# VHH binders against Formyltetrahydrofolate deformylase 1, mitochondrial (PURU1), part 24

Target 1, 298 residues: Formyltetrahydrofolate deformylase 1, mitochondrial (PURU1), of Arabidopsis thaliana (Mouse-ear cress) (q93yq3)
Amino acid sequence: GESLDSSVSPVLIPGVHVFHCQDAVGIVAKLSDCIAAKGGNILGYDVFVPENNNVFYSRSEFIFDPVKWPRSQVDEDFQTIAQRYGALNSVVRVPSIDPKYKIALLLSKQDHCLVEMLHKWQDGKLPVDITCVISNHERASNTHVMRFLERHGIPYHYVSTTKENKREDDILELVKDTDFLVLARYMQILSGNFLKGYGKDVINIHHGLLPSFKGGYPAKQAFDAGVKLIGATSHFVTEELDSGPIIEQMVESVSHRDNLRSFVQKSEDLEKKCLTRAIKSYCELRVLPYGTNKTVVF
Below, E stands for the ipSAE of ESMFold2; O stands for the ipSAE of ESMFold2 at other seeds; V2 stands for 0.75 times the mean of E and O plus 0.25 times the DockQ between their complexes.

## First folded at step 11 (VHH)

Design u02 (framework vhh_8fcz_2; at its last look DockQ between E and O 0.12; V2 from the best seeds 0.00; counts 0 for: pae E 11.8 > 2, placed apart)
Fold by ESMFold2, look of step 11:
Structure u02 (fold): chain B 298 residues (1-298), chain A 122 residues (1-122)
Amino acid sequence: as target 1 above (298 residues)
Amino acid sequence: QVQLVESGGGLVQPGGSLRLSCAASGFTFSSYAMNWVRQPPGKGLEWVSGISGSGGSTTYADSVEGRFTIIRDNDKKMVYLQMTSLKTEDTAVYYCAKTGRRYGPLYDFDYEGQGTQVTVSS
């Protein structure tokens, strides 16, 4: 380096490392030494070793000086450890250097999840780039949501669908540059061909506590039935309806003190919070596949 | 059994071009997204590019964006990687893989070929 570089206090930036391999002695020691040897400081370390499967999962958060430990060297150093333990992959993200995840949002008529995500995104609380919003419902340009999208340069694509033609090839073209999709109350079932053609993760929000409450249970029917507990589930989409690995679930009590309006409001609040939290956890590398259809969520 | 046979590698100068081929058999080819991954000398595997089952969606690693093009021919059960503006850091063994489904940040790639060597040297 230059003399100025040597006299300046380092600018420390955050990094996240996620690791999965067959369990073995010394994994944590090796991973933590990798960070420490480069002058990094671990701020958090989560480990999960399931009792039955002899597998190891970890997520570390650390800060480091990117001049001392360049971004490409971070990859190389963790990959060397991955090779020692027979892992084909480990994942590092450095949010201040790495591109944000690019997402598209799909919805039908109800927009409470979309609105919440747009607000969280505007506030800097959702670390994504939103490439477009796609809906099978046309919306008037004078609505608050449409004005928001126009102001921020986010395209809205109306894709008129029928039962016989869901226009999935058109949707695939619109989302080709995304890292994952978010179904923010998209009421069309994505086909197995769509999921194979897209080939990346799709995250959904469902009203209810899966797997028990598959399909819809409209808020009015639940209210009239006198339920005492409502829930929401955010999960990965698979070919089997409402059956993919669960990312986040939320519940709330309801009672005779809720009228229909407050009941519906609680239901919508639960859905938007559940979906938003699931997406944030995914982007922060907290969601890892586990077992046949489970997740580790650090 | 699933078979993925890579070919088309070789020695090329920086700035040059090369086309890699992958012949697929033993599975329903058009039902799977296909990928190219590479292993540089002394390093682990890294993902290069992916293409949807229909061929309508393509993705690329940042290091190759704008220089590499992934193409598939579902009738011939072939996937290709058209490489241009090659750099010395593109030197690697290149493998094609079908995408396994594994949710979250870790990809699961099914590859069984021996790969094809690409060497970029002046």
Scores: ipSAE 0.017, ipTM 0.339, lowest interface PAE 5.8, mean pLDDT 84
Fold by ESMFold2 at other seeds, look of step 11:
Formats: C-alpha cells, structure tokens, sequence
Structure u02 (fold): chain B 298 residues (1-298), chain A 122 residues (1-122)
C-alpha cells in the first residue's frame, strides 16, 4: 500500500449514511457515536418516524478523514449497527471515492431538459456519469447541443421509432450498463415488458402537477382552464401512466397577464429545474420508498 | 411475476425449534440474495437473516445469531430458516424477501407473501 508523506495535511471528505429500521430507543445516539468515535463530524442529520408506523428513517451527512476511517471500515462499522437493530436498509456513500451513478437520457423533440442537465453536469452540479443520449428524433450535427455531446464524448443515439415498432430491445441494449434512466421529455410510453427487462429505476418529468392534469398537453389545458398555478412533477415510471411515486414537484404563479407563450415558457423552466433536483436528490440518497406509492425525500 | 410463499410457522414453547420454508418463483432465483424479515406484534419490520445468491455467505441480526440458520436450495428455489432455542421475543410474522430496489437508490427487500406466524409461549 501507499505511504502518506508526513508533510501532507489530512483531506476531509464528505460521507452520507441512510438508515431504515424498526423504531427503537437510542438509534440516533448509536449512529452519531459511530461517526464521532472515528473522528468524523456530522454536518446534517434528518430523521423521520411516521405516526403509528413504528419505522425509523434517517439520513446523516458527515466529513471524515479516509486515512483514519477507511472506506471499507465505514461500511463494516455501520453494518455492525445495522445487524444490532435488524435494519431493513443501511447504506453509505462517499461521493469522492464511490463511482457516480451512470445514467442514460431519453428525449424526443424538446431539449430544454437535456440542455439544462448537460450544463449542470459540466459544472459538476449533477453527480452522474452520462453514458449516452437516446432520442427518436435525429438532430443536425452542427447544433450547439450536438457539438457539446461530441466535444465531451457522450454518444447520441438516434433510434427511429414507429407506431408498429418502438425499438425497445435496441434501447435496452444501449442502456444495459446504466444504474437508472432519465426520461427528459421522451414522448413514447415505455411498455411493461421494457420496464421488466430493464429492471431498474426510470425517472420521468411531467409537465404538470400530478395527479391532476394527467396525459395530454397540460400547459395548454391549464391555460384554457384559467389556472393560477402551474407546475412540474418528477416521478418514478411504472406500468400505470403518470402514477408512480413522486420525487419532486415545483409550482409557479400565473395570471391574466400571461399569454400562451409566456405560460409555456414558465412551465419549461419548472420542468428543467424539477428534473435536475429530482436526480440530485436520488443520487444523494435523499429519496426513500415509503408506503405503497410514496417517498420520503430528505 | 415474483411470488414468495412462506410456510412452517406454528406455536412452540420457549427453547423449542421450528423450520420455516419459502418457495420462490417468477425471477432468476440464484441471482439474488434472499432474506428473512419479521414483524413482531405491534411493532415494525425487523431484518433477521440473509444469504447470498450462491449460498456461500450468510448474515444474521444480533438478536438471532447462534440460534437461527438460513439455508437455500437453488435447484428447488427454496429458502429455509432453521430456528432453535426460541424465545418469546421471536414471536412474529416471518416473511422471506429477495434483495432488490423499490423506487430509490437504496437496496431494499422485496417481499410479497402472506408470511407465516411464529408464536413462542408457555
């Protein structure tokens, strides 16, 4: 192994721990002592105990010296506590050491979400590796987004689809080595067979506040109905359209001073922000399954 | 379509023994770690034991270590929990589960069976 030079200052790195178990006395104290005993410092701690459920959820953020508390020892120490409480889930991530989640982005015509995600990714504010972009629309190679993808070595796959052939087996092959999929305005419905074949999470962005305004063209529908609030929803994809567990929702006020153009523009701004926040929350271990169709989002 | 069917529960006295069974179907059984999870009366779910897909690695909650043994048979797609030296605190509905993900980046336990009741009392 490597020897550390005696003149080198320690580098403190962030860690995240998520714990899910039957509620019991002393859990927070035990988890906090684990971190403190190794010289770690807690920067944030969130706890949720649902009423009448007897379940405990927590997420802690801490900094630590990986020389004094090696990555594998962090896992072992938390696993010992997990075994003591019979925990249903105990997970550590250390973003500077652990591999980033690999994702593929699927879209159709509209690219406002793709562009936002690429900018956030370039700035280091989206903690993923983007393996490819897949679309059922071909794009000219001289556009700014296509030049961006080429410059950064991110493949763009045009998958020509028809009503008779959605090419889902081709898409499955392209995404086989990803951790989850992101539908960044992909306007084709993924089949139950696709979802079973992929077997991992798929995150979508919907242009509206679910469960209201399902399907169709929510911005035009909402504009014609004279609503005073518009929104966007990011959620997990299931076999039932637009009904999976919600990760993030955002809203904005509208008024009689908005025409359809400004109304749509506000909606698109919400969509790109909502999707990027949902993906960040997912990758930072803030999104936990809860109940039948709900999430805890720390 | 995943199916997990638990059986083998019953009423036993403290210090007794019992063997739980779980029949699995609808997934590639040997590719997944399998687990036992229990729900004591009026309490939440508690993880009990796990076994790797190959069967080469087992883990136990502290409350049952040394008393329970998890076993799998990949040919028959079965998971067992051999329980000995039973205590009244082991009274619970026991479920088998495969390791998987359910809406989030965290691994969780997928359990779909009715469970099997174990009651330990004099």
Amino acid sequence: as target 1 above (298 residues)
Amino acid sequence: QVQLVESGGGLVQPGGSLRLSCAASGFTFSSYAMNWVRQPPGKGLEWVSGISGSGGSTTYADSVEGRFTIIRDNDKKMVYLQMTSLKTEDTAVYYCAKTGRRYGPLYDFDYEGQGTQVTVSS
Scores: ipSAE 0.452, ipTM 0.795, lowest interface PAE 2.2, mean pLDDT 87
ESMFold2 (binder alone), look of step 11: mean pLDDT 82; pTM 0.839
ESMFold2, look of step 13: ipSAE 0.000; ipTM 0.225
ESMFold2 (binder alone), look of step 13: mean pLDDT 81; pTM 0.835
ESMFold2 at other seeds, look of step 13: ipSAE 0.036; ipTM 0.418

Design u03 (from t01, 16 letters changed; framework vhh_7zox_3; at its last look DockQ between E and O 0.01; V2 from the best seeds 0.00; counts 0 for: pae O 19.7 > 2, placed apart)
Fold by ESMFold2, look of step 11:
Structure u03 (fold): chain B 298 residues (1-298), chain A 121 residues (1-121)
Amino acid sequence: as target 1 above (298 residues)
Amino acid sequence: DVQLVESGGGLVQPGGSLRLSCVASGFTFSSYAMGWVRQAPGKGLEWVSAITESGSTTYADSVKGRFAISRDNAKNTLYLQMNRLKPEDTAVYYCAKTGRRYGPLYDFDYAGQGTQVTVSS
């Protein structure tokens, strides 16, 4: 026995549960009964059962009273169901109790993605803690972005790089206490050794619709070619350049009425929206590995 | 064919120590992150510790500061040094090979037969 305050009204908080197992009859019923038995209420439920694969994926959103259903008991109750079905994955997040994901942001010269993420973070729309910003470009301390970082106590680390020395051991030390890494227009290729040493997810934003246009494809070159669609892709980083599982893609039409400036502005808008949505989806447990190089994104 | 063979378990008093070993075969050991999971009687699997290909380590909060994971890539062997053991550490301990991770979920490809650790007076 713990002390209880009998004057406290129930405070309902959100929880998310993700489940992956071999497909079987009654999985949704058991998962929903688990929540309901503790007085929880399901606000959303997504299921994916791939054709010709005997697997089941789900994501549920629910609200519950954490006094009646303590955080550790939530884990235990879902783990009991996971054992019953031999589940491959069962994960719970409770955003108001669980620590936010800690991330570091890497970028080069262009900061449109960084600026968007900082604004969304300040507005409470991006559920992360930003531990630092790392760049291979030095920035003047009187710029708006640098003043923003200083006001919020977010370190900016300038790590000068060359083709011969990417300074990856320095970067690894700076990011060792993060949950995942975000490449917000970081134009240096991370080595296989870096990826192995970091050992956690790295999420990138690519200009263009992968798998087409791997590597760099400058906006002016696409503009001069007269393309009618532009795109952006956010994906997990692997040793193979621009080939990791895709999290989010966005497209926009362009026409002869776009000059170079408006074309670039549309491209930058796609990139910042695409990356921001991918990070939010990741943190909300919407992104699940599927097959060898695919994702389920609920 | 992947094989993971655990050893080193046994009966120990509270406060005691054990060192677990896991010999791996059937895959390129140095290319994969490895870990330990455990299952107490009547409980589900609990993640204990992991070590990356490059030797970076992580621990569950319940064992941090008491357990130390290590690997010897030349011998294809994973270790878990367990100190200041508590009755709550009583479980079957499994050596696990991790797969690729793309997302916030932790994904195990394979686990061995396990070795029993019992902490009792």
Scores: ipSAE 0.005, ipTM 0.279, lowest interface PAE 9.9, mean pLDDT 84
Fold by ESMFold2 at other seeds, look of step 11:
Structure u03 (fold): chain B 298 residues (1-298), chain A 121 residues (1-121)
Amino acid sequence: as target 1 above (298 residues)
Amino acid sequence: DVQLVESGGGLVQPGGSLRLSCVASGFTFSSYAMGWVRQAPGKGLEWVSAITESGSTTYADSVKGRFAISRDNAKNTLYLQMNRLKPEDTAVYYCAKTGRRYGPLYDFDYAGQGTQVTVSS
């Protein structure tokens, strides 16, 4: 009888899928049909097919019912399509189910990037778990940032370094349970041995627009040169200084009305925003390797 | 540990000259950009001059043409030749090093204890 019917409304949750393979006819149709066949609804779809190398990149955002399409089945269904196309990369994330990426933050003296990241993290606007903060500078325990870390149970590790011993094995042990590393103005160069031993991505913030201004380019020197644009670059770390694939760049206009203080403040504001956006893009699967040293950023 | 020891400060008449030295230890001196900063009585820190690992130099406008920064990598020593000194050059002068091999010269990791320069009649 009709009076016996009852149902509950499905709870829909977001999912993200990225896909990379050789270009072929019908890839988008196949991927979208997979989602639709399971009752999912696509909210956004980005595709990039570069002019050379005949490859296909995509990122989709969708909502779905996890009772109807269980998390493990989502992986299996996309993996079946990945095998059909010989995909080079196929990754699914479901933010409400999947654990957040775990990160460690490394810095030296300047903390403007750390402070911004902590505030964004507290506000729920930075989708990571911060396992610890590591610095080669000691900080007084009764400062605002140190009390913030204590209140939230985030360890601060002072690692005293010298030129003869950067204590990279100690740092590796501290970050062993992380998904990637963030250099938030860490002014020691990480060695090739460190990068090999860590074996995961490291994201840095650089003062300026790479590849220009590699190495040292002091804020005073840029100010004295009368530049009209300043910038910041966030990139992956490789053994080559400031040469890794770029994730995000930002620019700001400056003029004769800026003094050194306002010039520096604008630069610091760019750095903290640029790094935060790069990390968010990485965690949302918007950053894909492309070519020899490039990225697709959806 | 890093040590930077400044010397060569003193009292000098306006128009005079003075040469500051900074002896460095605890790091590979030749691998780092170095610089001088100063603090006048009751004022904040002011950047004065910097020299890269390869010897390229920069100067604040207030000292350009009067001061000359140099380095002797064999002696782990940084120098500041100060000529045509003015009363406004009166300050404690600090030697400083960067944390990166070739990074922004204003992002210093360490500064020494300083040496007093006083320019007055």
Scores: ipSAE 0.000, ipTM 0.101, lowest interface PAE 19.7, mean pLDDT 83
ESMFold2 (binder alone), look of step 11: mean pLDDT 84; pTM 0.855

Design u04 (from t01 with G50A W56Y R101T; framework vhh_vobarilizumab_d1; at its last look DockQ between E and O 0.53; V2 from the best seeds 0.00; counts 0 for: pae E 9.2 > 2)
Fold by ESMFold2 at other seeds, look of step 11:
Structure u04 (fold): chain B 298 residues (1-298), chain A 121 residues (1-121)
Amino acid sequence: as target 1 above (298 residues)
Amino acid sequence: EVQLVESGGGLVQPGGSLRLSCAASGFTFSSYAMAWYRQAPGKGRELVAAITESGYTSYAKSVKGRFTISRDNAKNTLYLQMNSLRPEDTAVYYCAKTGRTYGPLYDFDYWGQGTLVTVSS
């Protein structure tokens, strides 16, 4: 009575598991046995044990049959191991079942990062739900970006700000149902009160290689100074400007053969790629806190 | 100031039921994942159940099917319905909330004082 029909393939779906606990002998064996015992197959496994901290980080990618290993059972099985090791965290994500992360995008005048993210999102290359776009700059409703947003049902919120009123309570209300925020060239500094009130991660893109060139450093000024390298940094926002844990950095060479236009284009290309990669890495559970102000990025 | 105040603990016979509550204040309750942890005498704290801001729940294997976590965002209250209690469920139960994690992992950064649940004949 067993089926031997080769036209009916098993439906296998990807899963990701991230584990963080005090280091101990045999953790990898237990985690891999958990997957194997349910007929799952590991496609990738990353481990980091930092020197002198006695902690263990891992990220596994696997495929499995959700009929044989139901989604809730996956959570239970990994949680049992987590409890055995007193784990600080054990997180599973199954992209085909789990809800996508919900994000809001904040920007000011420049939209090169927003445009790139919208294109990647439309193409299915950015695994998020975009709940809204918020800007302190008004945009005409018949522009390409605004028509894109309207066509896809993504609200655009113009929040007029002044030096005396950053409208942070209004922004908090707009983003209360998000999993994290993305600053896609938002040029207002978010206050400590905003960060505490929001209480979830905020990811920024900075022009330059941090910690160098903190704050604003216009592309023209770098061009006029004759720099030979430009960079972009995506990092978590903290109360200290441009000092939060770094997620991704990118660098590119420039030379005397670049005019201002090509220099600016290279800079903008770097920023949009860096931010997009950082968001994707975050959503794929590759970004883990480490030390006081560092990250593990698997 | 963030405050989490647990209540509803007490002495219960095996097989009995108990409902724990956690009154939350000082933060936007609906924006955070919440959890119940427990600590038996001489043991470390262990996760019992968690619930996300969107209502997705997860449970430790030892309590699944017997315990139900829920939240009432209008009342800023987290609940744990505990049925079919066993002596090994005896512990101090703690309410916890998440904070920023610098990554998608949960970090339960604030804890209540706990409420004692004793299950004995």
Scores: ipSAE 0.061, ipTM 0.471, lowest interface PAE 4.7, mean pLDDT 85
Fold by ESMFold2, look of step 11:
Structure u04 (fold): chain B 298 residues (1-298), chain A 121 residues (1-121)
Amino acid sequence: as target 1 above (298 residues)
Amino acid sequence: EVQLVESGGGLVQPGGSLRLSCAASGFTFSSYAMAWYRQAPGKGRELVAAITESGYTSYAKSVKGRFTISRDNAKNTLYLQMNSLRPEDTAVYYCAKTGRTYGPLYDFDYWGQGTLVTVSS
């Protein structure tokens, strides 16, 4: 006889699966059985079936043993189910194995969103790789943000633009190796040709509650008008200004206790929080488009 | 303009092999997921194999172990090695790339003209 040995404990890792297909009986059972049959354990499951659209959306979070269920097999098994149901989307992400999303950050003069994103990224709270920062404003090398970028090896590209020359070919070259773009207060309108040439998502932050308050509304004018609510909206960029599908919205009350300085501070805090939350939701596969201009955010 | 040009189709006997190629231009090839789809007579298009920009592959169950998708980013070319071909593999094969989507999901909406593969005795 042999003595009892301690078993090697499996290393379990998290996975996320999103699924979008025409609605049919038994989809949840098939998807959950796929995970269970491979020894995986579901930690969360979200479903949305919009009325009168005959479509099904789901997002599952699970843990699994990648030795028993290799990463490529996970894709293949879910894709088999996707083909059976004629699915429009079936996507898996395994954060510990899959490369992080690569992004570029575009901004103009104001850097409050950039600074927040860099700090969250440094703290491991923003699951991206930042390939570069692009701005139509030059910045002094001795500022805190520029020191941060230098320290972390993140290039800063000054691209001088005008209304007549937005230099979009230059920007396209700088961002060609990214998974999506983030407009962190970029005040130039990206053309339809840019959006078509880039061909991937562009996420923006707007300083108001869309679809209301499109365009600009200077902080002093809002303050002088006595508004009681301020907002921020993060959305996908389309050719139509400030009209793309909304990812995240945030609102904050203001009152007579706010002076102009505190009013502006609240607005900036709202924008940076709204944008960072939108990016996290995107990277965690929580943002699923539906209908013409809507999203599910699980 | 995005262009995807398939080649390598033809007539083969059951059990034979073909290698399909897709020459891509008009976009940064290495930044997009790519796929092969096929359409048999009288049927809709179905996914055959896909490869992400990060290199992960997936296959339809009917072709797993027989077909291999690969990409050569230096040549902007997508490949499908098709072995042990069967009559049910007869179809027009299409090269596809991801398009612009709202969200982190892949949507293969850009298509080539297709190349015909016929498997018959």
Scores: ipSAE 0.012, ipTM 0.325, lowest interface PAE 8.7, mean pLDDT 84
ESMFold2 (binder alone), look of step 11: mean pLDDT 83; pTM 0.838
ESMFold2, look of step 13: ipSAE 0.012; ipTM 0.273
ESMFold2 (binder alone), look of step 13: mean pLDDT 83; pTM 0.836
ESMFold2 at other seeds, look of step 13: ipSAE 0.016; ipTM 0.363

Design u05 (from t01 with L105F; framework vhh_vobarilizumab_d1; at its last look DockQ between E and O 0.61; V2 from the best seeds 0.00; counts 0 for: pae E 3.3 > 2)
Fold by ESMFold2, look of step 14:
Parts: sequence; C-alpha cells; structure tokens
Structure u05 (fold): chain B 298 residues (1-298), chain A 121 residues (1-121)
Amino acid sequence: as target 1 above (298 residues)
Amino acid sequence: EVQLVESGGGLVQPGGSLRLSCAASGFTFSSYAMAWYRQAPGKGRELVAGITESGWTSYAKSVKGRFTISRDNAKNTLYLQMNSLRPEDTAVYYCAKTGRRYGPFYDFDYWGQGTLVTVSS
C-alpha cells in the first residue's frame, strides 16, 4: 500500500567526520562503506598519510537523511570503526543539529577584525555563537560597531587594564562558558595563569608571517624597510609569544607604488580575512594537530 | 610540576602477563586523556593504548584483545594489563598525558621516563 512516506522527499543534511589513527589497510573503505550503507553520499574526502609516519588522517563531508541515520547512530557507527583501528580521534559534526561553538572576541583599539567577524556572523558565514566582546578600550555607544552589538544583544565589556593589572580574573569569569577565545587584535599578552585557568583554545591574529617578525612589527616599519610581501598569520596561543601552531597564513604583494595608507589597508584586509578563515576552518573540523607544533588543515 | 612514574616492567616469558602502573602527580589527573606508548630498540615510539578523561579506550591493532588500559582517578593512576605477551612486545613502555588540545583532538606530548618490558625468546 501507499503511504505518506512514499510521497515525501527525504531532507538531506550535511555531516563531517574527521579520523586519525595508525595507518592500516582498508580504513577509507570502512569509513566510506559506513556512510554508503546508511544511504549517505560523500561530497568530499581528504586523506593525509605523512611520509615515513605510520599515521592516517582523514576528513569526509557527506549528506545524509537524519531519519534513516539518526544523529546518535552516526556517532555509534563511527565509534565502532574507531575501536577497530585504535583511534582516539574520531569526531563527527552535523552543523544543522549540533550546537554552534560559543566564542568571545577580545580586542584593543583597532576593530577591523571585529567588524569583519560580526558581518560574516550576521550573514551566516561564520558558524558560531558570539557570547560577548571584551576590550580594554572604551567605545562610545553611538559608534556603528556598538550599535550593531546592542541591536543583536551581544554584550560589550570594557575592562580597563594596566601593565600591572590585566584584569585576567575578570576576563576568565566573562568567558567561562565559551568553547574558545578569539583575539581580534587584543594587544595585551595573556599570562600563563590565564591560559591555564581558561584551559581551552585561544586563536590569535598576528600582523606578519610567522615565525618571522615575532612580536611587534608595525606597518610603518615594514613600509620603511621596503618589503615586497606582507602577510598575516592566525595561530593558537601558547605561553610563548607568537609560537603556537599556525592555522592560516595569507600574503599579498606590495610595491613602491603603495603609500603608507594603502600599505596599512592591505595589511588590515589580510588580517581580517586570515582570522575569519582560521575560525571557520576550526569550526568545520579542518584543523588537526600534527607533529610537535604543526597542523593539518584540510 | 607534572610527573609520570611508570612501574611494573620486567622480564617475562612468552604467553605471560604483566601489569604496568603509572603514578601521576602535578596536575588534575581526571581532566586529561592518558595513553601508553612503547619504543622497541631502533624504532620510533608507537601508541599502544589510550583512554580519555571520560573512560573511552582505544588500542593499537597489534595489542587489541591482549592488553587492557584503565585508569583510577581516585588514585591518580593509569594501568596497562598486558596478557599473552609476545617477543615483539619487548620495549620500553611510556606513560603519556595530553598537553594542550587543539580543537577536539588529543595530542599526547607529556611523557614519563619509561619502564622496560622484556619478553624472552
């Protein structure tokens, strides 16, 4: 007989699976069979097997019918494969079902990265919940960014700081329910005590190509030095300044035809794009630890 | 100051059993994933077994069904029960904990000094 099920098209939703284990024959076959057996369709599949390193990394993107393959069953099925291969790193995200990552944004005076992130977030292009914005600079309520934050119900917290009191306990309380922090040009160095107390990832944007130009390298100094390439680096924060694993880097050519204004504008454009891409990659499970201080970015 | 101190290694005949222990101090043990690694002479270190802070376990193919990892969070101790030992299991066994995670992934980067397990030929 005829039923309502015969007249209803399935609604397919995207899923992502990331897998890391010791290399073995048949891993891709098992993972792809898991998806196919449940009626899923793979839209993308990335594999990395490092040379002379007996490990396997993969990231798959697929679409599936959550009625046929319920969210909890997706976890169970991939966990069975993880157990077969001794994998500790088997992670699934289903963006339409799973909670978005919660983040807080920290900045100082310059807001070009904050503004870009807010626009991408508003446009649905940054899959996060922004719990608050924290700055050591007070801003007038009639500025465009402050009106944006108020309109969307995002708290702005002014936390006045000095070199002797960075107010890190106050910041820790404000961000304790977040999944990670984003330093969108926060010019205070976070202490080891802060990093330990927070205990989760912190992603920063640096105005140059690391590992070169660690610390300060203001745009005017690069301009006066006559550089032909500028860059931006987004990386994880560790206790060692500008030394954490790199997530994203971007470069742009400059020449004698750039004045200081156009040079600075290019630098700011790189920073905001680099940081936004790094955060998106992180939230999409594209960033995996690799080696001592490296990443795989699918 | 993080300390991981392994014990329980020794000489054993093929088919025998050993139980390794790792006493942990200097950190909140229950908050970190833990693992056992091993290194045979002239080889790199390889993961033997891991256990998450929530108790989920994983094993290398070569030891699955023979070895059992466990943790006692009240005693800050990690264990590895090794049964049906083979000569190829001869190695220095290291207790490891995760350091900083990057995203949802584990990266074991803190190590003890190791304990030698020798399975006679």
Scores: ipSAE 0.261, ipTM 0.585, lowest interface PAE 3.3, mean pLDDT 87
Fold by ESMFold2 at other seeds, look of step 14:
Structure u05 (fold): chain B 298 residues (1-298), chain A 121 residues (1-121)
Amino acid sequence: as target 1 above (298 residues)
Amino acid sequence: EVQLVESGGGLVQPGGSLRLSCAASGFTFSSYAMAWYRQAPGKGRELVAGITESGWTSYAKSVKGRFTISRDNAKNTLYLQMNSLRPEDTAVYYCAKTGRRYGPFYDFDYWGQGTLVTVSS
């Protein structure tokens, strides 16, 4: 007779669920049972219950069969649990079905962060859709970055700024259809009016370990001062300069054996890695608000 | 300056109804998620109902089916229709808005002064 092909398997896809509510007995059991009852399999599960609060945070990663557990039913099933615990923060993301986050990248003269992000994006390691790149510096069309952008159909917008006109209304129009904004070494301070008008998240990279190094600290000044540690901080932008909730920080040792070139290279490597990791964590729903100005980063 | 002004509280018998209103100003109302919280005597504040900028709603289990949250973006007003009221619903009710948005996650950290609802047999 005719044999059944045992090599055929169901198509399983990954899902992520993030949950925040008032702490209670049995939350993990209920959430995990929801996934298991639909034949899903949990691959990772993180929980945080802060000592001084009666709140619960969790992030689960699972795989499931979207034929057996349709995308809309996933939302409904987790919403039922959210209603049981009075939670508004119950978010599901299914990367293979849900639209990627759309972002715009802002920069000034230095492009090491932009270049790293474009390479990670091209390699499929940054799960975003880059709608455009905006800069207050004009670039020659035959530079490596500009050729990359043209090859991939990513618009580059030169927005000439002055001290009295930062052209924030022009930038708002260019980014109106994005989910969040990335400042990849954009050296203009965004006004409170811009932040209100945009109304969505803005993520920045800062040279230094905030809060200790607010403002600028040029690499040559640090080199001449003989520092032994350098750092980078990626954070949410608020109206107060360099004061928003921190997403990621990185540090590296330097010594007398570093010349200016190697010192600058280490600094730039730190910044590009820190920003890229922060954006990936944000897109994977690993970053949650916590306390007054803190984050949970799963 | 952000302002949230609640009204519509009062004394009501069990099984009765009330409609709470929250007049909002000082921000672009339609761009923010809004919520109602309540605080009974001797207890912490608890989320009663929430509504996103896109109109999705969520309710505490204790009020689902009895309370309805809604918003009128043209009038910058948030509402809570409360039906089938019980003595356990006695609390000060607060209008709240998100003060920080970090992705799809909400943190309701700005409240009004509150309006007292008393349900007595």
Scores: ipSAE 0.285, ipTM 0.567, lowest interface PAE 2.9, mean pLDDT 87
ESMFold2, look of step 11: ipSAE 0.191; ipTM 0.532
ESMFold2 (binder alone), look of step 11: mean pLDDT 85; pTM 0.855
ESMFold2 at other seeds, look of step 11: ipSAE 0.192; ipTM 0.578
ESMFold2 (binder alone), look of step 14: mean pLDDT 84; pTM 0.842

